# Ledger of designs, part 15: VH-VL binders against Protein krasavietz (kra)

Target 1, 172 residues: Protein krasavietz (kra), of Drosophila melanogaster (Fruit fly) (q9vne2r244to415)
Amino acid sequence: KLHKAQASQEAKRELQQALIDDINDEKPYNEITSDIKDFSQRTNIPDHEIIVIIWSTIMSLGEWNKKEELVTDQAVRHLKNYCPLLQAFASTDRSELALILKVQEFCYENMNFMKAFQKIILLFYKTEVLSEEIILRWYKEGHSNKGKMHFLEQMRKFVEWLQSAEEESESE
Short names: E, the ipSAE of ESMFold2; O, the ipSAE of OpenDDE; V2, 0.75 times the mean of E and O plus 0.25 times the DockQ between their complexes.

## First folded at step 13 (VH-VL; framework fv_socazolimab)

Design z4 (from x4 with light chain S94Y; at its last look DockQ between E and O 0.64; V2 from the best seeds 0.00; counts 0 for: pae E 2.9 > 2)
Fold by ESMFold2, look of step 13:
Structure z4 (fold): chain C 172 residues (1-172), chain A 120 residues (1-120), chain B 109 residues (1-109)
Amino acid sequence: as target 1 above (172 residues)
Amino acid sequence: EVQLVESGAEVKKPGSSVKVSCKASGGTFSIYAISWVRQAPGQGLEWMGGIIPIWDEAKYAQKFQGRVTITADESTSTAYMELSSLRSEDTAVYYCARDSEFYFDYMDVWGQGTTVTVSS
Amino acid sequence: QSALTQPASVSGSLGQSVTISCTGSSSDVGSYDYVSWYQQHPGKAPNLMIYEVSNRPGVSNRFSGSKSGNTASLTISGLQAEDEADYYCSSYTYSNTYVFGGGTKLTVL
């Protein structure tokens, strides 16, 4: 059981390094996706764990400004380049929720990103990495306790906007 | 089809203020950034700032910081730009333009422009 | 004085191709894909031709955009008389501001 846990950690570190190497080598998106899927099958790492590793790797590649007021837009610009890769592994409700929870954790643990959470989730909504359904589920019940009141308040106006759009469609 | 209609031309004295309106129709207003761009006679385009109405939070070009106030009213689908302490070099055509959802990226719909003349 | 440098003018004959350059810093052009191109006829508002370096917003495929290093380019093929206009590049920069190039007057000969 202990040997399996050590092998799983080793596999995840190997995946992260391979992803860094592929990105630095400027491999096309479909080739990177194929490499990750092959690795995932060999190691039995599910998509909800893979997408978190992709997120962490992508964020590790940023050279972040120390000024909080600039880092939010910088994060959006950086992440936009990788949305096709993230979307390839946002294959299930579980993988989407795992991503939004990881973003919540990241922003909570990295103080300069505390106000960036909403803008990152909006990017993922716009680029179809995250569905409206999963964002609403996270808002109502799926969030963690890490900074929850802060992040729920950030999202409130967007969630209200989403719910107003749904009311319009129901009135047909 | 989205359309932006700006308020009419203005003639102003140096030291006064002008407030230009930009009314959007034919589309969603609240989530799209609205930018303000000016063009002096015979010169190029200059971004002044913009706002994303759902957050009521504006950004400004450094050159105009302290002189420009940009606001939006979601209930009327109207953005406003107010430029204070007018000078002769502020004589220009002032455009509003619709930018991207949630972000500034590119300006795809433009108003026809408002001429502001600052004359002694 | 502009952060983005364009030639003041370019010219081309009917049916030929021209390329307009837009050069800036790595922060303004090279590192991110936020370059747009606008066409402006005299007395008219600007019109978006290219966004995010190379995407067309429903305009003719005679207009194409590209980037190499710190230089973005607008190429207009099959020149027509109506292409005679001013062309501006723009970028949304690190400092949360737009910058525009100084503009290029295209003359169709």
Scores: ipSAE 0.475, ipTM 0.806, lowest interface PAE 2.9, mean pLDDT 89
Fold by OpenDDE, look of step 13:
Structure z4 (fold): chain C 172 residues (1-172), chain A 120 residues (1-120), chain B 109 residues (1-109)
Amino acid sequence: as target 1 above (172 residues)
Amino acid sequence: EVQLVESGAEVKKPGSSVKVSCKASGGTFSIYAISWVRQAPGQGLEWMGGIIPIWDEAKYAQKFQGRVTITADESTSTAYMELSSLRSEDTAVYYCARDSEFYFDYMDVWGQGTTVTVSS
Amino acid sequence: QSALTQPASVSGSLGQSVTISCTGSSSDVGSYDYVSWYQQHPGKAPNLMIYEVSNRPGVSNRFSGSKSGNTASLTISGLQAEDEADYYCSSYTYSNTYVFGGGTKLTVL
């Protein structure tokens, strides 16, 4: 069991490094996606773990402004470039939820990103990285305790909007 | 198809204020950024600021900071730009534009423009 | 003076190709910033033509965008009379502002 766990961790590190290299080499995202999928199949790393690695990797590549007001927009713009890659692995409800939770954790652990959460989630919603269903699930029950009150309050208006939009669509 | 319809032409005196409206139709309003861009006669495009309605967060170009107020009414899908302390140099066509995807990325839908003339 | 610099004017003959450059300052246009291109005919609102290197749906494939370093370029191939217009590049800046280039007047000869 320990060996398997270690192997898994090593595989994850390998994946992360490969991803960093590919991105730095400006490899097309479709190729990166293909490579990651192949890697995932070989190592049996599920998509919900892959997407977290991708998130961590792409965020590590950012040179972030220290000013909160600037870093939030910077982060969104940075992430936008990787949405196709994220989308490819947001293939299950579990993977989507894992991503949201990782984003929440990241924003909590990095003080300058506390206000970035809602914008990032909106980005992912618009780019179909995250579904409405999973966003709502996160909001209702799937959220982490890390910064819970802050992030739930931050997302309140967006969630309300999502709910209202759904109701309108059903009535038409 | 998303459309932006702006309010009519305005003639103002120096020192006064003008408020231009931009009504969106044919699409979602709350989660798309609306920008205001003006163009003086014979001049280029100038970004003034913008707002994302759902958060009621407005951003302003430094040049207009303190003099421009951008607001949005989600219930009517209408954005507003108010410019105070008007000067002759503020004579321009004022456009609203909507971001196509997210937060002030690029503007794929434009209003028809509102001519504001500031003259004594 | 503008964060984005464009040539004031370019010209080309019918059927030819022209390129309009848009150069940003290193301080304003970073690796996370992308350039959009707008076409504006006299008395009309601007029209989005290109975002990054992608054409807006419905825009002629004669229009193409490219970027190298801090310089974005709009190329118009097979110039037609209707291409005569002002062209603006724009970008969201690192300073959390949106900026336009000074504009380029394209004359079709």
Scores: ipSAE 0.792, ipTM 0.903, lowest interface PAE 0.6, mean pLDDT 92
ESMFold2 (binder alone), look of step 13: mean pLDDT 91; pTM 0.935

Design z5 (from x4 with light chain S31G D33N S94D; at its last look DockQ between E and O 0.54; V2 from the best seeds 0.00; counts 0 for: pae E 3.3 > 2)
Fold by ESMFold2, look of step 13:
Structure z5 (fold): chain C 172 residues (1-172), chain A 120 residues (1-120), chain B 109 residues (1-109)
Amino acid sequence: as target 1 above (172 residues)
Amino acid sequence: EVQLVESGAEVKKPGSSVKVSCKASGGTFSIYAISWVRQAPGQGLEWMGGIIPIWDEAKYAQKFQGRVTITADESTSTAYMELSSLRSEDTAVYYCARDSEFYFDYMDVWGQGTTVTVSS
Amino acid sequence: QSALTQPASVSGSLGQSVTISCTGSSSDVGGYNYVSWYQQHPGKAPNLMIYEVSNRPGVSNRFSGSKSGNTASLTISGLQAEDEADYYCSSYTDSNTYVFGGGTKLTVL
């Protein structure tokens, strides 16, 4: 039991380092995805845990600015580069919700990112990392208590837009 | 496809203000940045600022800070740029442009421009 | 913030290639991949030709973009009469503003 728990944590640390190495080596995303899927299969780590490790690793690679407004734009632009990787592991409702909850926790625990939450979620919506359905589930019932009043209010206009969005009018 | 239609040409006196509108149609408005760019006769392009409508979040070029106000009305899919304390140097064609993103990256759709002439 | 510097004019013959440079600082160009290029014919609005240094938004592959150090470049190969226009580079900088180059008039000989 203890060995299994320690082996799982060792595997997660190994995955994080392997991901850092692959990114620094500038491997194509399809190779990085394949490496992670192979690792996931060998270690039996599910996608909802993998996607959280990917998030944490990606954020560890950022050279963050201390000023809140600048760091928000910086974070969105940094994350956009890695959306294909996140998409590959946003394979289930559980993995998508795990990602939202991890982002919520990150922004709650890192004060310079307090304004970033809704912009990160909008990025993940536009890049199809997160579905409208799962964002709405998070808003209604799936959120954690960590800063919930702040993040629910922050998301209110976006959620209202999603519920009433006009995605009509394409001629081609 | 998305189109941006700007309000008509205006002639203004020095010291007055102008408010140019930019109506978006044929696409999504609220989650894309809208920028304002001007071009004086025979001169280059100059970014004035922009807005992300869903958050009512405006940014301004340093040169125009304090003279320009950019707003958006989601219900009419219209952005506005108001330039105050007009001078003859403000005579230009004023463009609105849509960014492909909800932040400022590059401008993929442009209005046809509207001429503002400042003269006595 | 530093303006982006472009040559005032360049020229090339039909069927040849021409390259337009856009030089700024590391905060404007070198450190970031937010350079775009716009084509503007007389009396018309600008049109996006290249974004994020080298990506084409459905325009001819005769247009290519690149960056080396603090200089971005637009190369137009197989030059055609319709390519005669003004060309502007732009960048979104670390100070969260757009900047434009002064423009380059391309003359097709």
Scores: ipSAE 0.419, ipTM 0.776, lowest interface PAE 3.3, mean pLDDT 87
Fold by OpenDDE, look of step 13:
Structure z5 (fold): chain C 172 residues (1-172), chain A 120 residues (1-120), chain B 109 residues (1-109)
Amino acid sequence: as target 1 above (172 residues)
Amino acid sequence: EVQLVESGAEVKKPGSSVKVSCKASGGTFSIYAISWVRQAPGQGLEWMGGIIPIWDEAKYAQKFQGRVTITADESTSTAYMELSSLRSEDTAVYYCARDSEFYFDYMDVWGQGTTVTVSS
Amino acid sequence: QSALTQPASVSGSLGQSVTISCTGSSSDVGGYNYVSWYQQHPGKAPNLMIYEVSNRPGVSNRFSGSKSGNTASLTISGLQAEDEADYYCSSYTDSNTYVFGGGTKLTVL
């Protein structure tokens, strides 16, 4: 069991490095996606773990502004470039939830990103990286305790909007 | 199809304020950024600022900071731009525009423009 | 304010190709931000033509965008009379501002 765990961790590191290299080499995202999928199949790393690695990797590549007001928009714009890649692995409810939780954790652990969370989630919603269902699930019960009160409050209006939009669509 | 309809032309005196409205129809309002862009006669486009209605967060170009106020009313799907302390140089066509995808990225839908004339 | 730099004017003959450049700093065109291109006819609102390298749906494939370093380019192939207009590039900046180029007047000869 320990050996398997170690092997898994090594595989994840390998994947991360490969991803970094590919991105730096400006490899097309479709090819990157294909490579990651192949890797995933070989190593049996599920999508919900892959997407977390992708998130961590792409965020590590950012040169972040120290100012909270600037980093928020910077982060969103940075992430936008990778939405196709993220979307490819946001294939399950579990992977989507894993992503949103990782985003929450990241924003919590990086103080300058505390206000970025809602914008990132909105980005992912609009780019169909995250579904309405999973966002609502996260909000209701799937959220982490890390910065819980802050992030729930931050997301309140968006969640309410999502709920209202759904109701309107159902009534038509 | 999303449309933006702006309020009518305005003639103002120097030192006064003008408030232009931009009503959105045919699509979602709350989660799309609305920008205000003006164009003086014979001049280029100038971004003034914008707002994401759902968060009521407005951003302003430095040039207009303190003099422009951008607001949104989600209930009426209407954005507003108020410019105070008007000067002759503020004579321009004022456009509202909506971001088609996210947050002040690009503007695919434009209002028809509102002519504001500042004259003594 | 950071401004994007465009040539004031370009001209081309019918059927020819023209390219309009848009040069910015690393915090805009060369940074994380995408460039958009707008066409504006006299007395009309601007129309989005290109976002980054992608055409707006419904826009002629004669219009194409490219980027190299801190310079974005709009290429118009097979020039038509109706292409005569002002063209603006734009980009968001890391200073939370949106900026436009000075505009380029395209004359079709």
Scores: ipSAE 0.803, ipTM 0.905, lowest interface PAE 0.6, mean pLDDT 92
ESMFold2 (binder alone), look of step 13: mean pLDDT 90; pTM 0.931

Design z6 (from x4 with light chain Y92W; at its last look DockQ between E and O 0.50; V2 from the best seeds 0.00; counts 0 for: pae E 2.5 > 2)
Fold by ESMFold2, look of step 13:
Structure z6 (fold): chain C 172 residues (1-172), chain A 120 residues (1-120), chain B 109 residues (1-109)
Amino acid sequence: as target 1 above (172 residues)
Amino acid sequence: EVQLVESGAEVKKPGSSVKVSCKASGGTFSIYAISWVRQAPGQGLEWMGGIIPIWDEAKYAQKFQGRVTITADESTSTAYMELSSLRSEDTAVYYCARDSEFYFDYMDVWGQGTTVTVSS
Amino acid sequence: QSALTQPASVSGSLGQSVTISCTGSSSDVGSYDYVSWYQQHPGKAPNLMIYEVSNRPGVSNRFSGSKSGNTASLTISGLQAEDEADYYCSSWTSSNTYVFGGGTKLTVL
C-alpha cells in the first residue's frame, strides 16, 4: 500500500518534469498528449489527477506580473496556448471538476490571482475544456470553501446567463 | 447575423460633447465586448475604449481616460460612447465594433461609422 | 499605449504575392498571439482579415498571417485589383489596451 503510494508520487513528479521538458523543447501538443497518455497507461494515473498536474505545470512556467490589475489578462493569454492540452484530459466530469477545484485553490493561494478566477473559467468554457454542466455543478455544490464567497459572487452573473436562454422566446 | 447600426452624423461646436449610439441586432449582446475606434480624416485607426455589457466592464485608452464615457444598455442591446470637451482634433469617423465574447481580442463586426465634425 | 510599426506603403503586380510587416515589443507582439489584421477600402469601415496571428474569419485563403519574434506578417497571394486598400495590424496588449499600427497602403500595379 505504502509502496504503491511512493511509486505513484514519484510517477507524478516524473510526469511534471517530462511535461516541462516537452514544452521547453516546443514539441507539438499532439505529441505531448501522446507522451502523457502513454505515461498514464503505464502508471495507472487517472485523468482527474493528470489534468491537475498539467495545470500546475503550465502555471509554474508563467512569469507573472506583480500587479493584480494586469495578471488576469496575462493568465488568460498564457493559458489559452495550452487549452488543447487541457482539453485532451478533460475526459470525464470528475476531471473537469478537479480542474475547477484546482483553479479555485490556486487563485485562493496566490492573492494576485483572486480576481482572475472567473476569467480563467470563462476561457475554459469558451475553449470547451469545461462544460456548462460541470460549471453549474461546481457553482451549486462542488466548490470548496477556499474563497467561496468571493468566487461564487464573481461567477454569479455568468452562471445567471448560462441558466437563462438569452436567444429563446420564453417568458416566465 | 449580428449587425451594428450607429447613430447619425453630428456637427458640434468646440467645448461641447457628443454621444454616439451603437445598436446591435441579434440576441447575443451582453457577453460580447464592444469597442470604439475613431479615424480622423486621412489618418489611421485609434482605439478609444470598450465595454463588456454583462459586467459593465469598461476599459479606456489612456489618451481618452477622463474625457470618454462608454456605457451599455442590455435591455436595448445598445452601447454608447460620449466624448466631452470637443476640439477640432476630434473631427473623425467614430466606429463601434463587436469584439470577442468575454474578452478583448479582435473586432469582427463593425458599424457603418458616425462622422462627428467639430467646427466653430 | 504602444504603437505597432508598419511600412507606410507596399506595392505589387497583379498575381504577385506581397507581405506587410507589423513590428512591436515582446509584450505587444512577441509573447502572445493577439495580432489581428484589418483591410479598409476608401470610405468604408475596416474589415477583419486575420485574427490571433493566423486565423481567417471566412476570408479568402489568399490572405495568410504569421509571426516570427516580435514581427507579425500579412501575406496576400495572387494579388487582385480589389486588394488595393489600407491595411492595419492591431494587438490587445499586456497593458490591457489595443494598439494599432499606422497602416500600410497597398498599391496594385
Scores: ipSAE 0.543, ipTM 0.822, lowest interface PAE 2.5, mean pLDDT 89
Fold by OpenDDE, look of step 13:
Structure z6 (fold): chain C 172 residues (1-172), chain A 120 residues (1-120), chain B 109 residues (1-109)
Amino acid sequence: as target 1 above (172 residues)
Amino acid sequence: EVQLVESGAEVKKPGSSVKVSCKASGGTFSIYAISWVRQAPGQGLEWMGGIIPIWDEAKYAQKFQGRVTITADESTSTAYMELSSLRSEDTAVYYCARDSEFYFDYMDVWGQGTTVTVSS
Amino acid sequence: QSALTQPASVSGSLGQSVTISCTGSSSDVGSYDYVSWYQQHPGKAPNLMIYEVSNRPGVSNRFSGSKSGNTASLTISGLQAEDEADYYCSSWTSSNTYVFGGGTKLTVL
């Protein structure tokens, strides 16, 4: 069991490095996606783990401004470029939830990103990386305790909007 | 189809304020950025600022900081731009524009423009 | 905020191609792929022609965008009379602001 776990961790590291290399080499995202999928199949790493690795990797490539106000927009713009890649692996509810939780964790652990969370989530919503359902699920019960009160409050208006939009669509 | 309809032309005295409205229809309002861009006669486009209604967060160009206030009313799908301490140089057509995707990336929908004339 | 630099005017004959440059800095055009181009006819609101350097929002394929370093370019191929207009580039900046170029008047001969 330990050996398998170690092998899995090594595989994840390998994937991350490959991803970094590919991105730095400006490899097309469709090719990157294909390669990752092949890798996933070979190593049996599920999409919800893959997407977390992708997130961590792309965030590691950013040169972040130290100012909170600037970094939030910077982060969103940075992430926008990778939305096609993220979307390809946000294929399950579990994957989506894993992503949003990782984003929450990241924003919590990096103080300058505390206010970035809602914008990132909105980005992912608009780019169909995250579904309304999973956002609502996260909000209701799927959230992490890390910065819980802050992030829930931050997301309150967006969640309310999502809920209201759904109601309007159903009434039409 | 998303449309932006701006308020009518304004004639103002120097030192006064003007508030221009931009009403959105045909699409979602709350989660799309609205920008304000002005154009003086015979001059180029100038970004003034913008807002994402759902967060009520406005951004401003440095040139207009402290003199411009951008707001949004989600209930009426209307954005506002108020410019104070008006000067003759503020004479321009003022446009509202909506971001097509997310956050002030580009403006695919424009209002018809509001002419503001500042004259003594 | 300093405007992006565009030539004041360009001209081309019908059927020809023209290129309009937009030069910024490492804090805007050079750092981000958020360059957009707008066409404006007299007395009209601007129309989005290109976004994110090279994408077309359902406009004619005669319009194309590119970027190298701190300079973005709009190319219009197969010039038509209706292409005569003012063209503006724009970009997001590291200061979390949006900036326009000074505009280029295109004359079709």
Scores: ipSAE 0.826, ipTM 0.918, lowest interface PAE 0.6, mean pLDDT 93
ESMFold2 (binder alone), look of step 13: mean pLDDT 92; pTM 0.945

## First folded at step 14 (VH-VL; framework fv_socazolimab)

Design b1 (from z3 with light chain S25T Y92W; at its last look DockQ between E and O 0.76; V2 from the best seeds 0.00; counts 0 for: pae E 3.7 > 2)
Fold by ESMFold2, look of step 14:
Structure b1 (fold): chain C 172 residues (1-172), chain A 120 residues (1-120), chain B 109 residues (1-109)
Amino acid sequence: as target 1 above (172 residues)
Amino acid sequence: EVQLVESGAEVKKPGSSVKVSCKASGGTFSIYAISWVRQAPGQGLEWMGGIIPIWDEAKYAQKFQGRVTITADESTSTAYMELSSLRSEDTAVYYCARDDEFYFDYMDVWGQGTTVTVSS
Amino acid sequence: QSALTQPASVSGSLGQSVTISCTGTSSDVGGYNYVSWYQQHPGKAPNLMIYEVSNRPGVSNRFSGSKSGNTASLTISGLQAEDEADYYCSSWTSSNTYVFGGGTKLTVL
């Protein structure tokens, strides 16, 4: 049991390093996604953990501004470059929710990102990394307790916008 | 297809202010950036600032900080630019423009332009 | 002053290629991939030609963009009379602002 946990932790570190190397080598994202799929099958890492590792790796590559007002835009621009990679692994409701929860945790634990949450989620909505349905589910019941009141308040206007657009789609 | 329609031309006295509107139609408003760009006669393009309406956060070029206010009304899909303490060098065509994918990236849709003339 | 430097004018003959430069710093052109190019005919609003350094928004493939270090370039091949216009580059900056170059008048001879 302990050896299995140690092997799983080493497999995750190996994936993270391989992803860093592939990005630094400027490999095409379709090649990177194939490599990650092969790795996940060999190591039995669940898909909701794969997308979280991708997120964590991508964010570790950023040289973040210390000022909150500047880092939000920096984060959105940084993540935009990797949306094709994230899209490839946002294939299930579970993986999408895991991603939102990881973003929530990241913003909570990295105080200069506290105002970035809704902008990152908006980016993921616009690039189809996250579906409207999963964002609404996170808002209603799927969120964690980490900074809950702050992040729910932050998301209120976007959620209201989503619900209004959903009504127009249903009536048309 | 999204279209931006600006308010009509204005003639203003020095020291006054002007508020130009930019109404979006045929597309989504709240989640896209709206920028304001001006062009004095025979001169180049000059970014004044912009806003993404759902975030209610405006950014301004240094030159205009303190004189320009950019706002948005989501209920009417309209952005506004107000320039105060007008001077003769503020005579220009004022454009609103929309970012298509990611705010403050590029401007793919432009309004027709509003001429503001500041004369004594 | 413009944060991005463009030549004031360039010229070329019909069918020729011309390149317009846009030089900034590591805080804008060099540090970001948010360089755009706009074409403006007299009396008209600008028209987006290139975004994110090299992408075309449905315009002719005679227009191509690139960058190297702190300098972005717009290349127009197979010059036609209608290409005669003003061309502006633009970039996002590390100060979370947007800037235009001073503009380049292209004359087709």
Scores: ipSAE 0.359, ipTM 0.758, lowest interface PAE 3.7, mean pLDDT 88
Fold by OpenDDE, look of step 14:
Structure b1 (fold): chain C 172 residues (1-172), chain A 120 residues (1-120), chain B 109 residues (1-109)
Amino acid sequence: as target 1 above (172 residues)
Amino acid sequence: EVQLVESGAEVKKPGSSVKVSCKASGGTFSIYAISWVRQAPGQGLEWMGGIIPIWDEAKYAQKFQGRVTITADESTSTAYMELSSLRSEDTAVYYCARDDEFYFDYMDVWGQGTTVTVSS
Amino acid sequence: QSALTQPASVSGSLGQSVTISCTGTSSDVGGYNYVSWYQQHPGKAPNLMIYEVSNRPGVSNRFSGSKSGNTASLTISGLQAEDEADYYCSSWTSSNTYVFGGGTKLTVL
């Protein structure tokens, strides 16, 4: 059991390094996606774990401004470039929820990102990385306790908008 | 098709204020950015500022800071630009434009423009 | 804030190709991938032509964008009479503002 756990952790590290190398080499995202898929199949790492590794990796590649107002914009612009990659592994409800939770955790643990959460989620919604359903699920019950009150309040207007938009679409 | 329709031409005296409206139709409003861009006669385009309606978050060019106010009404899908302490140099066509990205990357839909003339 | 630098005017003959340059700094064109190009005919609102290096849907493939360092370029191939217009480049800046170039008047001969 311990050996399997260690092997899994090593595999994740290997994947992260490979991803870093591919990005630095400016490998096309479709090829990167293919490589990661192959790796996932060989190592039996599910998409909800893969997407978390991808998130951590791409955020580690950023040189972040220290000013909260600037870093929020910077984060969105940075992440925009990787949305196709993230989308490829946001294939299940579980993987989407895992991603949004990881984003929440990241924004909580990095103080200058506290206000970036809502913009990141909006970006992922607009780029179809995250579905409306999972965003609403996160808001209702799927959220982490880390910064719970802050992030729920921050997301209130967006959630209300999502709900209203759905009602309008059903009426048409 | 998304359209932006701006309010009519304005003639103002120096020192007065002008408020231009921009109504969006044919699409969502709240999760996009609306920018205001002006163009003086025979001159180039000048970005004044913009707003993300869903959060009522406005950004301004430094040149207009303190003199321009940009607001949005989500219920009517309308953005507003108010410019105070008008000068003759403020004579221009004022455009509203939508950014498909909410963080101000490009402007894919433009209003028809509002002519504001400042004269004594 | 200083505008991005464009040539005041360029000209080309029908069927030829022209290139319009847009020069900024590392704080704008050089720092961001999202340079946009707009076409404006007299008395009309600007039209988005290029975002990054991609054409806006519905825009002719005769228009293409490129960027190297702090300089973005718009290339128009197979010039047509209707291409006669003003062209503006634009970029976001590290100062949290949007900036336009001074504009280039294209004359088709």
Scores: ipSAE 0.878, ipTM 0.927, lowest interface PAE 0.6, mean pLDDT 93
ESMFold2 (binder alone), look of step 14: mean pLDDT 91; pTM 0.932

